VHH binders against Mitotic checkpoint protein BUB3.3 (BUB3.3). Designs and how they scored, part 22

Target 1, 314 residues: Mitotic checkpoint protein BUB3.3 (BUB3.3), of Arabidopsis thaliana (Mouse-ear cress) (f4i241)
Amino acid sequence: MSGDRLEFENPIEDAVSRLRFSPQSNNLLVASWDSYLRLYDVESSSLSLELNSQAALLDCCFENESTSFTSGSDGFIRRYDLNAGTVDTIGRHDDISTSIVYSYEKGEVISTGFDEKIKFWDTRQRESLVFSTDAGGAVGCVTVSGNNLVVCVDASMHIYDLRNLDEAFQSYASQVEVPIRCITSVPYSRGYAVGSVDGRVAVDFPNTSCSSEIKYSFRCHPKSRNGRLDGVCINAIEFSPCGSGTFVTGDNEGYVISWNAKSRRRLNELPRYSNSIASLAFDHTGELLAIASSHTYQDAKEKEEAPQVFIHRL
Short names: E, the ipSAE of ESMFold2; O, the ipSAE of OpenDDE; V2, 0.75 times the mean of E and O plus 0.25 times the DockQ between their complexes.

## First folded at step 8 (VHH; framework vhh_7nfr_2)

Design L50A (from K7F59F with S50A; at its last look DockQ between E and O 0.58; V2 from the best seeds 0.66)
Fold by OpenDDE, look of step 8:
Parts: C-alpha cells; sequence; structure tokens
Structure L50A (fold): chain B 314 residues (1-314), chain A 121 residues (1-121)
C-alpha cells in the first residue's frame, strides 16, 4: 500500500467521513462516524487529540491551528478548541448536518444539511448564527473559495456570492447529470471540480484573464471491466494547493488517481486500497496527501473493516 | 435494553390501508434514524422506508413510493408506517429497524419482532 499508515492507539471504529489538513501545519483532522474528531500530527506521527462528540461526524474543517468545526448526524455544529481539548456546540440544523466549511474571506463557518439550509455562523459572537438561507434541496456537498460558495443539490450546483447571500447568483445542472458526491474548488481560481455517483468527474474553470475556459467531464474508469456501465462513485476530489492544476480522485473501488486539469490527462494511479476512498486531503504545501480507506455505506461491496488513514508523500 | 415492538399489522383487501406502529424503548429515540423493512415469504429482506432522526427527511423504496408514508413521534418514541393502496405484493412481515446513527443510510443495529401484513381478496 502506498503511503504510511497512521497508527491510532484506539482504532477508528466506524467510517471516516472527512480528512482535513490544517492551513499551516501538518496537523490532520480525522472525522469519523464513531463520533470522534481526531487530530493527528503527521510530522511527529502521533495522535495529539481525540474528542468525542456523541454523534457521527460527517464533515470537519479548520478555522485555524487552534480551532476546528464539525457537522454531525444529530444536526449540531460543534466547535473544537484544539489546544484546550474542549468541544462546544455553536448551533444546529433541524436535520442531519452534512457539510461544513470555513470561509476565510467572510470569517464564518458555513454549514449545510438535510434541512435544506445553508447556515452561516460567526464564531466570534454569542449568537453564532448570522444568516440562514434555503438551498432548495438537501445539500450533498459544498465548497468555498474566496467569495464563492458552491452548493450541490443532487445533480445541480448553486453558486453563492458570499458578499450577497440573498440568492444564488448562478444555478445550473452539472455536467454529470447524476447526483454529485463531492466537490472541490480550484486553487486561485473560481473553478470547481465535481465527482459523481457514477464515476464521472466534471471540471469547470471560468474564463479568466489568465486562462481560457476549461469545461469538460470524463469517466475516471472508462474501461468497464465487465461491460457493466456501472460507474464507480467518486467520493473525494481535491486539488493540490500548489496551483499546478493537479487534482486527485478517490472512488469506491479504492483507487486514488491524480489528474492534470489542464491537459485532462491521468497522471498517476496509486496502488488500490483495500476499501473505498472516503476522503482525500492535501497538506498546505501539496507534498502530502492524506487518504482515508474506509467504507462509505454507499455500496454493499464495501468492506466492513476498520478504516485506515494513509499519508502519501508526493 | 433496546426494544422495538411493531403493531398494526393484519389482513386487508387490495386497495386497503394499514397503519403500522413501532414502539421504541431503551435508547434515545430522537437521536437515531429508523426504517421499516419487510420480508415476504420465501424472499429476502427488503428495505421499505427510512426516516431521519428529526423526521425531516424520509426515504422510500421505489416499490412503495407514493403509497407509503413513514413518520415518527419523538415524544412518544414511536415510528409509524402509513400504508395506502396496498397490493398483494405488499404481503410480508414488516420490521421496525433502528439505525446505528441518526443517518438513514447507516447500518441497522436493532430489529423488532415484526408484524404480519397480509393483503388478500
Amino acid sequence: as target 1 above (314 residues)
Amino acid sequence: QVQLQESGGGLVQPGGSLRLSCAASGFTFSSFAMSWVRQAPGEGREWVSAISWSGGSTFYADSVKGRFTIARDNVKNTLYLLMDSLKSDDTAVYYCAKHKYGLPWSRFDYWGQGTQVTVSS
């Protein structure tokens, strides 16, 4: 298996839902369904923190090196003081909270859920909820870059300007025409890439003064082994932060593949992992790729083995 | 101890309606997603419907979509299945199932004993 497997004194007892690297260090957040948020110091190869939230964690994000947030199955948005090792609740959705991101531009936490709400939280205030809007459906995934928030509902994408949240300024069907499983923003661009439940990737880069518009979609595994058009779900898609245009995909078959967004070429394929790729995360330098090999509860073929997290040096 | 007790099953004519109930105890009901699963004679278990912990999200198998309605009362710790326009193919033992989490797509960790639903003219 490619990469170094993280060792946990207490094994992760359920699915890993999200990996996130800290913005400035090699600290890695591991959110999992076993209700724990774990902070792992990749440099020292040690677990630095493990906090129980009493709910399955579906997503996590950093605000900074000291503060992180999670979205939970119980609808709660939780804040973690990573230094103090404390957890507090900052708010709640009326249903499952599925996604959480931090907007550095706005200085707010943004969460979404099955309550079809997009909620904005100012963690500096006692009443943390500063804004709530309807997403128009159950939100599957979100990404934020600069002033743009992209919210995926089924096969549709809605783009919000964080400076004006009254309405999505753009709504359109994705190129994949099937439910979007994951989304990521292109670094230093207004672009995004999505992965679909049927194994397609769509990349969309707006025309900028510096680059021509890139808009295309492809199947990660074009060669169906058994003639079955049964696409493999892309669970994770992440761009390298270095601006190279490289992004990686992770799918239900356990493949991690790197791609060049500009050339539309497959770059590398890592050895197949034993389980589905549930999450991927680059460190801030782009030199490290964290890989979660874990069941996602989407496919019966997934192994019910203990999740594993790997660090791959690129 | 977790307990799930189904009730409301019976004999009904095609086109008829039934209301199933599942009384839950031994856990914080409002924190977990719930499902109905049925098993017809000689067949495997078939997922019928699921509901999130809050009741805000409901899911249905294609076979029952538009006919069945799942609901819950978190105060009464009760799960419901309203079955309308029943068909012979709906004949089965219906089980209440507890999800491991508040997630309707999470695995089941507890089952009721089931209640028999028979649709016959």
Scores: ipSAE 0.837, ipTM 0.919, lowest interface PAE 0.6, mean pLDDT 93
Fold by ESMFold2, look of step 8:
Structure L50A (fold): chain B 314 residues (1-314), chain A 121 residues (1-121)
Amino acid sequence: as target 1 above (314 residues)
Amino acid sequence: QVQLQESGGGLVQPGGSLRLSCAASGFTFSSFAMSWVRQAPGEGREWVSAISWSGGSTFYADSVKGRFTIARDNVKNTLYLLMDSLKSDDTAVYYCAKHKYGLPWSRFDYWGQGTQVTVSS
């Protein structure tokens, strides 16, 4: 295992679902199935806040240093005032809400879920829900960058232009051709990368007037078994914010591997973590990598180690 | 008290069909994901199928995909498993299970007593 393990006065009692660094500081959100959203100050190595809800949290995001949101197993979308230490419900999906992101371009929260909806929330309005549209299936993950919103349904990517939400989405099959488990945006680009349940990564950099489209897939974490090549579910994928094309993957067996998207080369592999890699997050400078070693699925036969969060310094 | 009561098991020939039911009480059924789990003689328990709390999403083990259908009725507080094209390997006690946190990939916190399904010529 690599990095400094974070200590929590009240131990995390069930899975860590998502880590997010602030875009402005080294404040780290930790969302957990134990219903707590935790805010950790990495610079002071101290827990700033723990805020409880009544449902397993599946995703979180920052609006700014004072405000964050979660999505959860009960479908509720919750807003957190990180200064006052309070939680409000702003709306709900009609089933599990799997992902939540903040669009700085729109000034809106975007949530997705198993009710096959994409919902847009603006807490500046009298009624927070400002738009809802059909995703074409149960949404597993989402990413937003600028005006580009990508919503994953099984092996398909449904792409929306936030300037033109009245138009039907464009649907593309990913090159991984099996259900997508995670997605991330390429920094400062309309491009994205996805990780699959069977250990594949697909990368898509859009064509521009001065460069050709880059679009490929590969097996990221191959494992040999009985003379055959098997993949392990890719639970997390994140680009370094520096624009170098470096990204990291985290798998169900506790491996974190870094890659270069242009050369397609494996750059480094961290020592194995004791549990699945549930989430990865770069700080805004790219100097820190937060790593959640936590179960992501509870197999009835598996004995699981306690969830842990590490900060790896680059 | 949480209660899960399975019914609908029995003896059937290969290729036959059965419908299992699970009557739920003592909790808010519509707030939780539910699963069917089976246990063959001398084997450990095997997850079979899961359904989200609204019923909008369903999940199946590879061994039963295309042959079994999970469903729920949140008005009647009942979980169902429609089993088609039964094989001898499907012989097991089938349990209704309630998921923790309403997540179909979390562990179970309550189980039924089970109903026997036997597939033999």
Scores: ipSAE 0.532, ipTM 0.799, lowest interface PAE 1.7, mean pLDDT 87
ESMFold2 (binder alone), look of step 8: mean pLDDT 88; pTM 0.893

Design L56K (from K7F59F with G56K; at its last look DockQ between E and O 0.67; V2 from the best seeds 0.00; counts 0 for: pae E 2.4 > 2)
Fold by OpenDDE, look of step 8:
Structure L56K (fold): chain B 314 residues (1-314), chain A 121 residues (1-121)
Amino acid sequence: as target 1 above (314 residues)
Amino acid sequence: QVQLQESGGGLVQPGGSLRLSCAASGFTFSSFAMSWVRQAPGEGREWVSSISWSGKSTFYADSVKGRFTIARDNVKNTLYLLMDSLKSDDTAVYYCAKHKYGLPWSRFDYWGQGTQVTVSS
């Protein structure tokens, strides 16, 4: 197996849903369905914190080195004081909350759920809902960069300007024409990349004064087994923060593949992991890649083994 | 102790309707997703329908879509399955199943004893 496996004194008892590196350190958040948010210090190779939320955690994000947030299966949005080791509920969706991101531009937490709502939270206050809007459907995934919030609903993408949240200023069908499983923003651009349930990746870089538009889609695994386009779900897609144009994909077959967005070339493929790749995360330097090999509960072929988290040095 | 008890099954004619109920106890009902699963004679278990903890999200197998309605009453700790336009192929033992989490795609951790539904002319 490629990379160093993280060792947990208490094994993760259910699916890892999200890995996130802190913005300034090598601290790694691990959110999992076993209701625990774990903070792992990758530098010291030690678990720093483990907090129970009593609900399956579906997503997590950092605000800063001392504060993180999660979205839970019970609809609650939770704030974690990573120094004090305390958890507080800041709000709730009326159904499953599926995604959570932090907007540095607004200084707000943004969450989505099966209640078809996009909610904005003030992180400084308890139950401080600032704004709520209808997404028009069940939100599958979200990403935020600068003032742009991209919300994926089925095979459609909706772009919101955080400065004007009344309506999405742009809505369009994705290039993949199938439900989007994951989305990521391109560093230092207004671009995005998406992974689909059928194994497609779509990359879209808007035309800027400095660069030509890049817009294309491809299949991560072109070799169709037995002529059936049974695509493998892309669960994770992440860009290296260094601005190289390199991004990585993780799929249900356990493959982590790196790509060059500009040249449209496959760069490297890591050895296959034993389980599906549930989540990927770069550290802030782009030198480390965290990989979650875990059940995603999407494919019956997934192994019933304890999730594993790996750190791969690039 | 978690308990799930199904009721409402019986014999109906094709085109008829039934309402199944599942009484839940021994856990915080409103925190967990619930499902109906059926098993026809000689066949494996087939997923029928799921509902989120809140009841706002519902999911159906293609075979029952448009005919069956899953619902829940979190105050009464009861799961329901409204079955309309019943067909002979709907004949099965219907089980109430508890999900491990509030997620309707999570694993089942508890099952009821089942209730027999027979659709026959």
Scores: ipSAE 0.871, ipTM 0.938, lowest interface PAE 0.5, mean pLDDT 93
Fold by ESMFold2, look of step 8:
Structure L56K (fold): chain B 314 residues (1-314), chain A 121 residues (1-121)
Amino acid sequence: as target 1 above (314 residues)
Amino acid sequence: QVQLQESGGGLVQPGGSLRLSCAASGFTFSSFAMSWVRQAPGEGREWVSSISWSGKSTFYADSVKGRFTIARDNVKNTLYLLMDSLKSDDTAVYYCAKHKYGLPWSRFDYWGQGTQVTVSS
């Protein structure tokens, strides 16, 4: 396994669900099923904050350096004041809230869940919930890029135009043709990369007008399993922010592999991590990759050992 | 004390139907995802179906899709499995299971004692 392991004074006691770097600094959010949101300062190698939410956390996001949000098992959407060290509830889904992202274009928090809703929150308003619409099914994962929100339901991408939310979403069937487990936006593009439950990766370009943006897919296997017919879930997929076309995948067997989307080549494969790769995150410069080696509860044979988080320098 | 009590099993002919129930007590039932898991003689346990805490989302193993329906009544604290078009390979002990975190893919922390379902002539 590669990278410097982060040290936590109090061990993370259950699954890590999401890692997120700040868009402005190397502060790292760590969301966990143990109900804590943790803020880690990678440059000083120290834990800045642990805030209890009373529910298993499934996703997190930064608004800015002082404010973040989580979604989790009880459906509550929680806001964190990272300077004061406080937690407030701003609203709730009627079932599990699976994903939460911040739209810098709208200045709003967007959450999704198993109540099949997409909810928009504006904490600048007296009543935070400002819009709610149907997702067309139970939401598995989400990405936002510019004016587009993509919500994944089974193998479909449901694409919303944030400028025109009163119209129906556009449904796009992904090339993976099986349930999508993770999605990320391609930087400087209208493209999306998805990872599937069966180990496939697709790069899709819905509504593209660029002839060089041709969709493709492939089976994402580590070198040691190349040529095998079955794959394992791709739990995480993330692009380097630098525009080179570099992206990384993390699978449920502990492999982190980097690829170049433009050349369609494998670039590097890190030594296997001891547990599933639950989340990956690039820092804002693309120089650091945060890696969560953590059980995901997708396989009964997974270890229940304490999750680990690593920082790999590129 | 968490208690899960299954009922509704029995002997049924191929193509027949059964409704399993699981009475839950000792916890806030409506806060947790629930599952059915089965075990045939001489085999390991096999996940059958899961349901989210509100009942809005349901999940099924491929072997039972289109034939089984999971449901819950959060007022009566009861989990159900409606089994239609039963086959001989559905013969098993069926267990009600509670998920630890209310997430339908999380591990189970409590199990019932099971109810026998036998599909034969």
Scores: ipSAE 0.462, ipTM 0.767, lowest interface PAE 2.4, mean pLDDT 88
ESMFold2 (binder alone), look of step 8: mean pLDDT 89; pTM 0.898

Design L57R (from K7F59F with S57R; at its last look DockQ between E and O 0.80; V2 from the best seeds 0.00; counts 0 for: pae E 2.1 > 2)
Fold by ESMFold2, look of step 8:
Formats: sequence, structure tokens, C-alpha cells
Structure L57R (fold): chain B 314 residues (1-314), chain A 121 residues (1-121)
Amino acid sequence: as target 1 above (314 residues)
Amino acid sequence: QVQLQESGGGLVQPGGSLRLSCAASGFTFSSFAMSWVRQAPGEGREWVSSISWSGGRTFYADSVKGRFTIARDNVKNTLYLLMDSLKSDDTAVYYCAKHKYGLPWSRFDYWGQGTQVTVSS
């Protein structure tokens, strides 16, 4: 395993579900099933706050340096004032809320869940829920970049244009053809990468020609497993913000591998972590990679161990 | 006190059907995912099916998919397992299990006492 382990005065007591760096600083959100949202200042190696939310947290996002949101097991969407250290509820899904992201283009929070809804929240309004639409199935993961919203339902990707939400979404089968476990956007483009439950990665990396699309897929096998075909689940995938085409994958067996999307080559593989990789996050400069080694209970191979969060310097 | 009370087990012929019930009390039933888990003699526990807290999403082991249906009634605080096309290898004690959270993949924190299902001619 690689990187400096973060220390928490009050230990994280259950799974880490999501790590998110601020787009503006090296503040790191840590969402956990233990119901706490934690804000960690990586530069000073210190915990800034812990806020209890009364439900297992599944995802988190920053609006800005003072405001963040979570989605959770009880379906509630919660807003956090990071300066005041307070939590309030802005609305709810009718089942588990699986993902939450912030759209800077719309100034709105977007949440998804097992109630098959995509919900849009604007906390500047008296009633925060401003739009709701059907995803066509239980949403497992989501990404937003510019005006491009991609929601994943099983092996399908449903693509929305945020400028025209009253049009039907476009639905595509992913190149992996099996359930999608994670998705991330290619920086500064409409492109994305997905990871699957069977260890495959699919990349849609737009080229310089507007009339051409470059898409491919491959099996993500650690080099330490040479010749093995047993699939692993890709739990996390993230692009470096640097625009180089570098992205990282994390799997349920503790491997973190970096790749170059343009050359289609493996760049390196970190020493194996002791538990599943539950989440990965680049800081806004691409110099740091946050890594959660934690059970997810989506694979029987996972260990009942305290979760750990590492910062790996690139 | 959390309490899970299973019922509906019994002896049934191959190809037959049963409906298991699990009455829940002592917690807010509609806030938690629920599962059925079974244990055949001489074997470990085997997950059978799970359902999200609203009932909107269901999950099945490959061995029972297409034959079993999990359901819940959040008004009556009851979990169900409808078992069709029963086979001899479905013979087991069936347990109602409560997940720790509203997540159907989280740990179980409470179990019922179980109800015996026996499939034989």
C-alpha cells in the first residue's frame, strides 16, 4: 500500500463511501456509513470538522469552500454549512439516494437514487426541489461536466443536456455490456470513463475532430495477476485534472492502477491495499490522490477491518 | 427491543409454493433494508434475497432468481418471501435479517429465529 495514512481523532467506524477533494483547495470530504461527513485539511494534516447526519452516507460533493451536500441510505439530501458546522435537510428521495453532484452551470444540486428519480435542488429557492424526472431505472452512479449529465442504470448510460431537460434523455448501452459500477468525466470535455462489476473499463475520449468519437474498452488486470481472467469489480475511476489523459482505477481486491487514456497504456500499479478500494479522488492540481481502502460489501472477498484513507503524492 | 418473527414454513412437494412472512417490531421498519438468508443442514448461511427500505429495489441470489419474490409491506411492518417452483435443495431454515442501515448490502445486525422449509415428496 502507498501514501500517507490520514489520522482521525475519532476513528472512522464503518465503510468510507466517497472521497471528494475541493475544486479550489486541498480540503477533503470523507463520507462514511458511520453517518459522519468529515472535512479534512490535507495540507495541515488535520481534521476540520465532523458532522453527524443520522444515516449511512453514500456520496458527497462541494458547492464551494463553505457548502457541501450528501446523499444517504435514508434518501435524505442534506446541506452542510462548513463554516458554521451545521447540517440541515433540503429534501428526500423515496428510497436510497446513491449519488449527488453539483452543477456549476445550473447552480443546482443533482441527486439520484433507487426511486428511479433524478432530482434537482436549488437552495436559493423557498422550496429547494425545482425539477424531478425519471431515470428509467435505479441509478447507480452519475457524473456531470459542463452541461452534460450522465446517469448509469445497470449497463446503460442515460445522457441529458442540462440546457434542455424537458427532452427525453439519450440512452446508450455501455461498451462494457455489464452493470456499470462507477463513472467519471474526462476533464473539460463531454467524455467519460466507466468501470464495471466484471473488471472492465470503457473510455469515451473525444478527439480534436467534432465529427469523430474515439471509444474503446479493456479488461483492467493487475500485473501481479498475470494470466488470470477472474474479473474484479472496478469500484472507482477518476481522471487527473491535468488534461494529460491520465486516469486511475481502484478495484475490490485493493489494487490502484494508473493509465493513459490516449496511449491506452498502464502507467503504474501501486502496492496492494489491504481491503477493497472504495473511492479515489484527485486534488485540483493532480499532485495528490486520495485513496479509501474500505469494505463495500458488494464482494464477498472484502475484510471486516477499520477503513483507511491514504494520500498518495504523484 | 428489535424483534423479527418468521412464519409460513413447512413441508412441501417439489414444484410447490410457499409464502414466508416476517413480522417486525421494535424499530422503524421502513427505514431499513431487509433480507432472507437460509441455512441447510451441514452448510453455512446463504444469502437468498434483499429488498431496499421502500421496496423499490430487489436483489436475488442466482440460485433463486425467477422462482422467489421478495416483498415488503411498510404499513404492516412485514417482510415476505414468495417461493415458487421449490426444489429439494431449497430445504433449509429461512431467516429474516435486518440490515444495519437502509443499504441492502450493509451488515446484518438482527436475525429472526428462522422457519423451516422442507421440500420432499
Scores: ipSAE 0.507, ipTM 0.794, lowest interface PAE 2.1, mean pLDDT 87
Fold by OpenDDE, look of step 8:
Structure L57R (fold): chain B 314 residues (1-314), chain A 121 residues (1-121)
Amino acid sequence: as target 1 above (314 residues)
Amino acid sequence: QVQLQESGGGLVQPGGSLRLSCAASGFTFSSFAMSWVRQAPGEGREWVSSISWSGGRTFYADSVKGRFTIARDNVKNTLYLLMDSLKSDDTAVYYCAKHKYGLPWSRFDYWGQGTQVTVSS
């Protein structure tokens, strides 16, 4: 297995849902269905914090080095003081909360859920719902970059301007024409990349004054090993923050593949992991890639083994 | 202690209807997704339907979609399965199942004893 496996004194007892690196350090958040949010110091190779929320954690994000947030299966949005080791509830969806991101531009937490709501939270206040809007469907995944919030509903994408949340300023069907499983924003661009349930990646870079439009889709595994037309779900897609145009995909077969967005070329493939890739995360330098090998509850072929988290040095 | 008790099963003719109930106790019912799973004789367990903790989202197997309706009453701590247009292939023991972490796609940690549903002319 490629990379260093993280050692946890208490093993993760259920699926890892999300890995996130801190914006400035090599602290890694590990959210999992076993209801724990873990903070791991990759530099010291030690678990710094482990906090229980009593609900499966479906997503997490950093505000800063001291504060993180999670979305839970019970609908609650929780704030974590990473220094104090405390957890507070800041709000709730009316159903399962599935995604959470932090908008640095607005200074707000944005969450989505099965209640088909996009909720905006002021992190400076307790239980401070600032805004709520209807997503028009069950939100599968979200990403935020600058003033753009992209919300994926099934095979559709909705782009919101955070400065004007009255309505999505753009809504369109994705290139993949199947449900989108994951989305990531392109660094230093308004672009995005998505992974689909059938193993396709779509990349979309809008035409800017500085760059020509890049819009294409491809299958990560063109050669169906088993003749099954059914592609392998892409669970994670992340761009390197260094601006190289490199992004990585993780799929249900346990493959982590790096791609060049501009050249549309496959760069590297890591050795296959024992389980599905549930989540990927780059550190802020792009030198480290965190990989969660974990059951995702999407495919019966997935192993019911304890999740593992790896750090791969690029 | 977590308890799940199914009821409402019985013998019904093809095309008939049944309503199953599952009484839940020993946990915060409203915080957990619930599911129905069935097992026909000689067959493995088959997922039938799931419902989120709030009841806002429901999921169905293709085999029962359009015929079965899952519902819940969080005040009564009861899970329901309304079965319409029953077919012989629906004959099975129906189990109420609790999801471990409140996710409708997570593993089950508790099961009821089951209730027999027999569809026969």
Scores: ipSAE 0.524, ipTM 0.808, lowest interface PAE 1.2, mean pLDDT 92
ESMFold2 (binder alone), look of step 8: mean pLDDT 90; pTM 0.908

Design L62K (from K7F59F with D62K; at its last look DockQ between E and O 0.87; V2 from the best seeds 0.00; counts 0 for: pae E 2.4 > 2)
Fold by OpenDDE, look of step 8:
Structure L62K (fold): chain B 314 residues (1-314), chain A 121 residues (1-121)
Amino acid sequence: as target 1 above (314 residues)
Amino acid sequence: QVQLQESGGGLVQPGGSLRLSCAASGFTFSSFAMSWVRQAPGEGREWVSSISWSGGSTFYAKSVKGRFTIARDNVKNTLYLLMDSLKSDDTAVYYCAKHKYGLPWSRFDYWGQGTQVTVSS
C-alpha cells in the first residue's frame, strides 16, 4: 500500500466520511460514522485529539487551527474547540446534515442537508443562524471558493454568489447525466470538478481573462467489464492547492488516480487500496495527500474492515 | 434492550390495504433511521422502505413505490407502513429494522420478529 498508514490507538469503528487538512499545518481531521472527530498531527505521527459526538459525522471542515465543524446524521452542526477539546452545537437541520464547508470570504459555516436547506452560520455566536435558503432538493455535495458556493442536487449544479444569496445565479445540468457524488473547486479559479456515481469526471473552467475555457468529461476507468459500462463511483475529487492543475480521484474500487486538468491526461495511479476511497485531502502545500480507505455503504462489494487512513507524499 | 415489535399484518385481497406498525423501545427512536424489510417464502430479504430519523426523507423500493408509504411518529416511538394496492407478490413477512445511525443507508443493527402479510384472492 502506498503511503504511511496512520496509527490510531483506538481503531476507527465505522466509515470514514471526510478527511480535511488544516489550512496552515499538517493537522488532519478525520470524521467518521463512529461519531468521532479525530485530529491527527501528521508531522509527529500522533493523534492529538479525539472527540465524540452522539451521531455519525458525515462531513467536517476547519475554520482555523483551533476550530472545526462537523455535520451529523442527527442534523446537528457542531463546533469543536481543538485546543480545549470541547464540542458545542451551533445549530441543526430538520433532517440529516450531509455537508459542511467554511467560507473564508464570509467568515461563516455553510451546511446542507436532506431537509433541502442551505444554512449559513455565524461561527462567533452560539446558534447563530444567519441565513437559510432552499436548495430545491436533497443536496449531495457542496464546495465553496471565494464568493462562489456550488451546490449539487442529483445531476444538477447550482451556483450561489455569497454576496447575494437570494437565488442561485446559475443552475444547470452537469455534464454527467447521473447523480454527482463529489465536487471540488479549482484553486485560483471559478472552476469546479465533479465525480459521478457512474465513474465520470467532469471538469469545468470558465473562460477567464487568464485562461481559456476548459469543459470536458471523461470516465476514470474506461475498461468495460463484461460489456457493461458499469462505472465505478467516484467518491472523492480534490485539486492540489499548488495551482498545478493536478487533481486526484478516489473511487469505490480503491483507486487513487491523479490527473492533469489542462492536458486531460492521467498522471499517476497509486496501488489499489483494499477498500473504497471514501475521502481525499491535500495538505496546504500539496505535498501530502491523505487517503481514506473505507467502506462507504454504497456498494455491497465493500469490505467491512476497519477504515484505514494513509498519508502519501507526492 | 432494543425491542422492535411489528403488528398489523394479516390476510388481504389483491387491491386491498394494510397498515403495519412497529413499536420501538430501548433506544432513542428519534435518533435513528428505520426501515421495512420483507421476506417472501423461499426468497431472501428484500428492502422495502426507509425513513430518516426526522421522517423528512423517505425511500422506497421500485416494487412498492407509489403504493406504500413509510411514516413514523417519534413521540409514540412507532414506525408505520401504509400498504395500498396490495399484490400477491407483496406476500411476505415484514420486518421492522433499526439502522445503526440516523442514516437510512447505514447498516441494520436490530430487527423485529416480523408480521405476516398475505395477499390472496
Scores: ipSAE 0.776, ipTM 0.895, lowest interface PAE 0.6, mean pLDDT 92
Fold by ESMFold2, look of step 8:
Structure L62K (fold): chain B 314 residues (1-314), chain A 121 residues (1-121)
Amino acid sequence: as target 1 above (314 residues)
Amino acid sequence: QVQLQESGGGLVQPGGSLRLSCAASGFTFSSFAMSWVRQAPGEGREWVSSISWSGGSTFYAKSVKGRFTIARDNVKNTLYLLMDSLKSDDTAVYYCAKHKYGLPWSRFDYWGQGTQVTVSS
């Protein structure tokens, strides 16, 4: 177990689904199936607020220091005023809403779900829903970088140009060739890293002419279990924001491993966590890594220990 | 008071079909994912199929995929399992189960009493 465990006044009662650091501070959002969005100030080691949403939360994002959003099991998209401590509903998907991200380039919130829709919300408008388009299937995960939105459906990446949303998305078959569980954008690049349900990581470079950006994939095994053939779901993948090419993976057996995408090498493996790694997040400087050790119900043999959140200092 | 009541079980020959029903009451049926789980004699419980709260997403165990169809009617508050091409291995008590959330992979919080399905020559 590595890092300082966060303490919560009210214990987290069910799975942690997503951790997100603020892009400007070390405020950490913690989204949980127990219906609470929690804001934790890592610098002061204190919980700043807990806000109830009435549904299991699956994802969260910051718009800015004062506003955040969640997606949840009931399909509702909720807005949180982090200063006033209030929650508002801005709209809904017609099935589970799986992911939510903020696009600085468009100034809009983007949500996705099992209703096979991508919905765009601009809360500066009287009617928040400003655009909706087909995802081409039930969306499992998403990432946004600059003017590109990537939505994962099974083993496919559906790539949208945010400047031309009326155009059909570009379909890109991932190297993993099995359902994609998580995706992240490669900093300072047009590349994407994905983790699969069977334990593979792929770094893909759709729409690049850069000769140094050559796609690759590998089987993500802990050093202590090298030679294992049974794949373990990669639940989380995140890049350090500092541009070094460092990224981390978290799997369903509690292993957190760091890698360098440029050199294509394993860097370090943290001691195994007690529960699955449900989410990972770097702070805005890349010096802190938040780690959620929490059940995900991906494996029948998964441990049913209480969810825990750790801050690992790099 | 949450209540789940299964019906439609019975004796069939191999290759036959059955339709199971689960009448739900005491909760907002359309807010929750639902599942079928079965238990063969002398065995543990085996997940069979799940369906999202809207009915738009369905999931099946490998052993039944292509043969069983899960469906729900959110107006009648009823969950269904259409079982085709039945095999002796499908003999079990079939339970209707309510998920705690609208997520078809979340914990179950309520179960029905079950209905017996027997497939024999």
Scores: ipSAE 0.456, ipTM 0.762, lowest interface PAE 2.4, mean pLDDT 88
ESMFold2 (binder alone), look of step 8: mean pLDDT 89; pTM 0.900

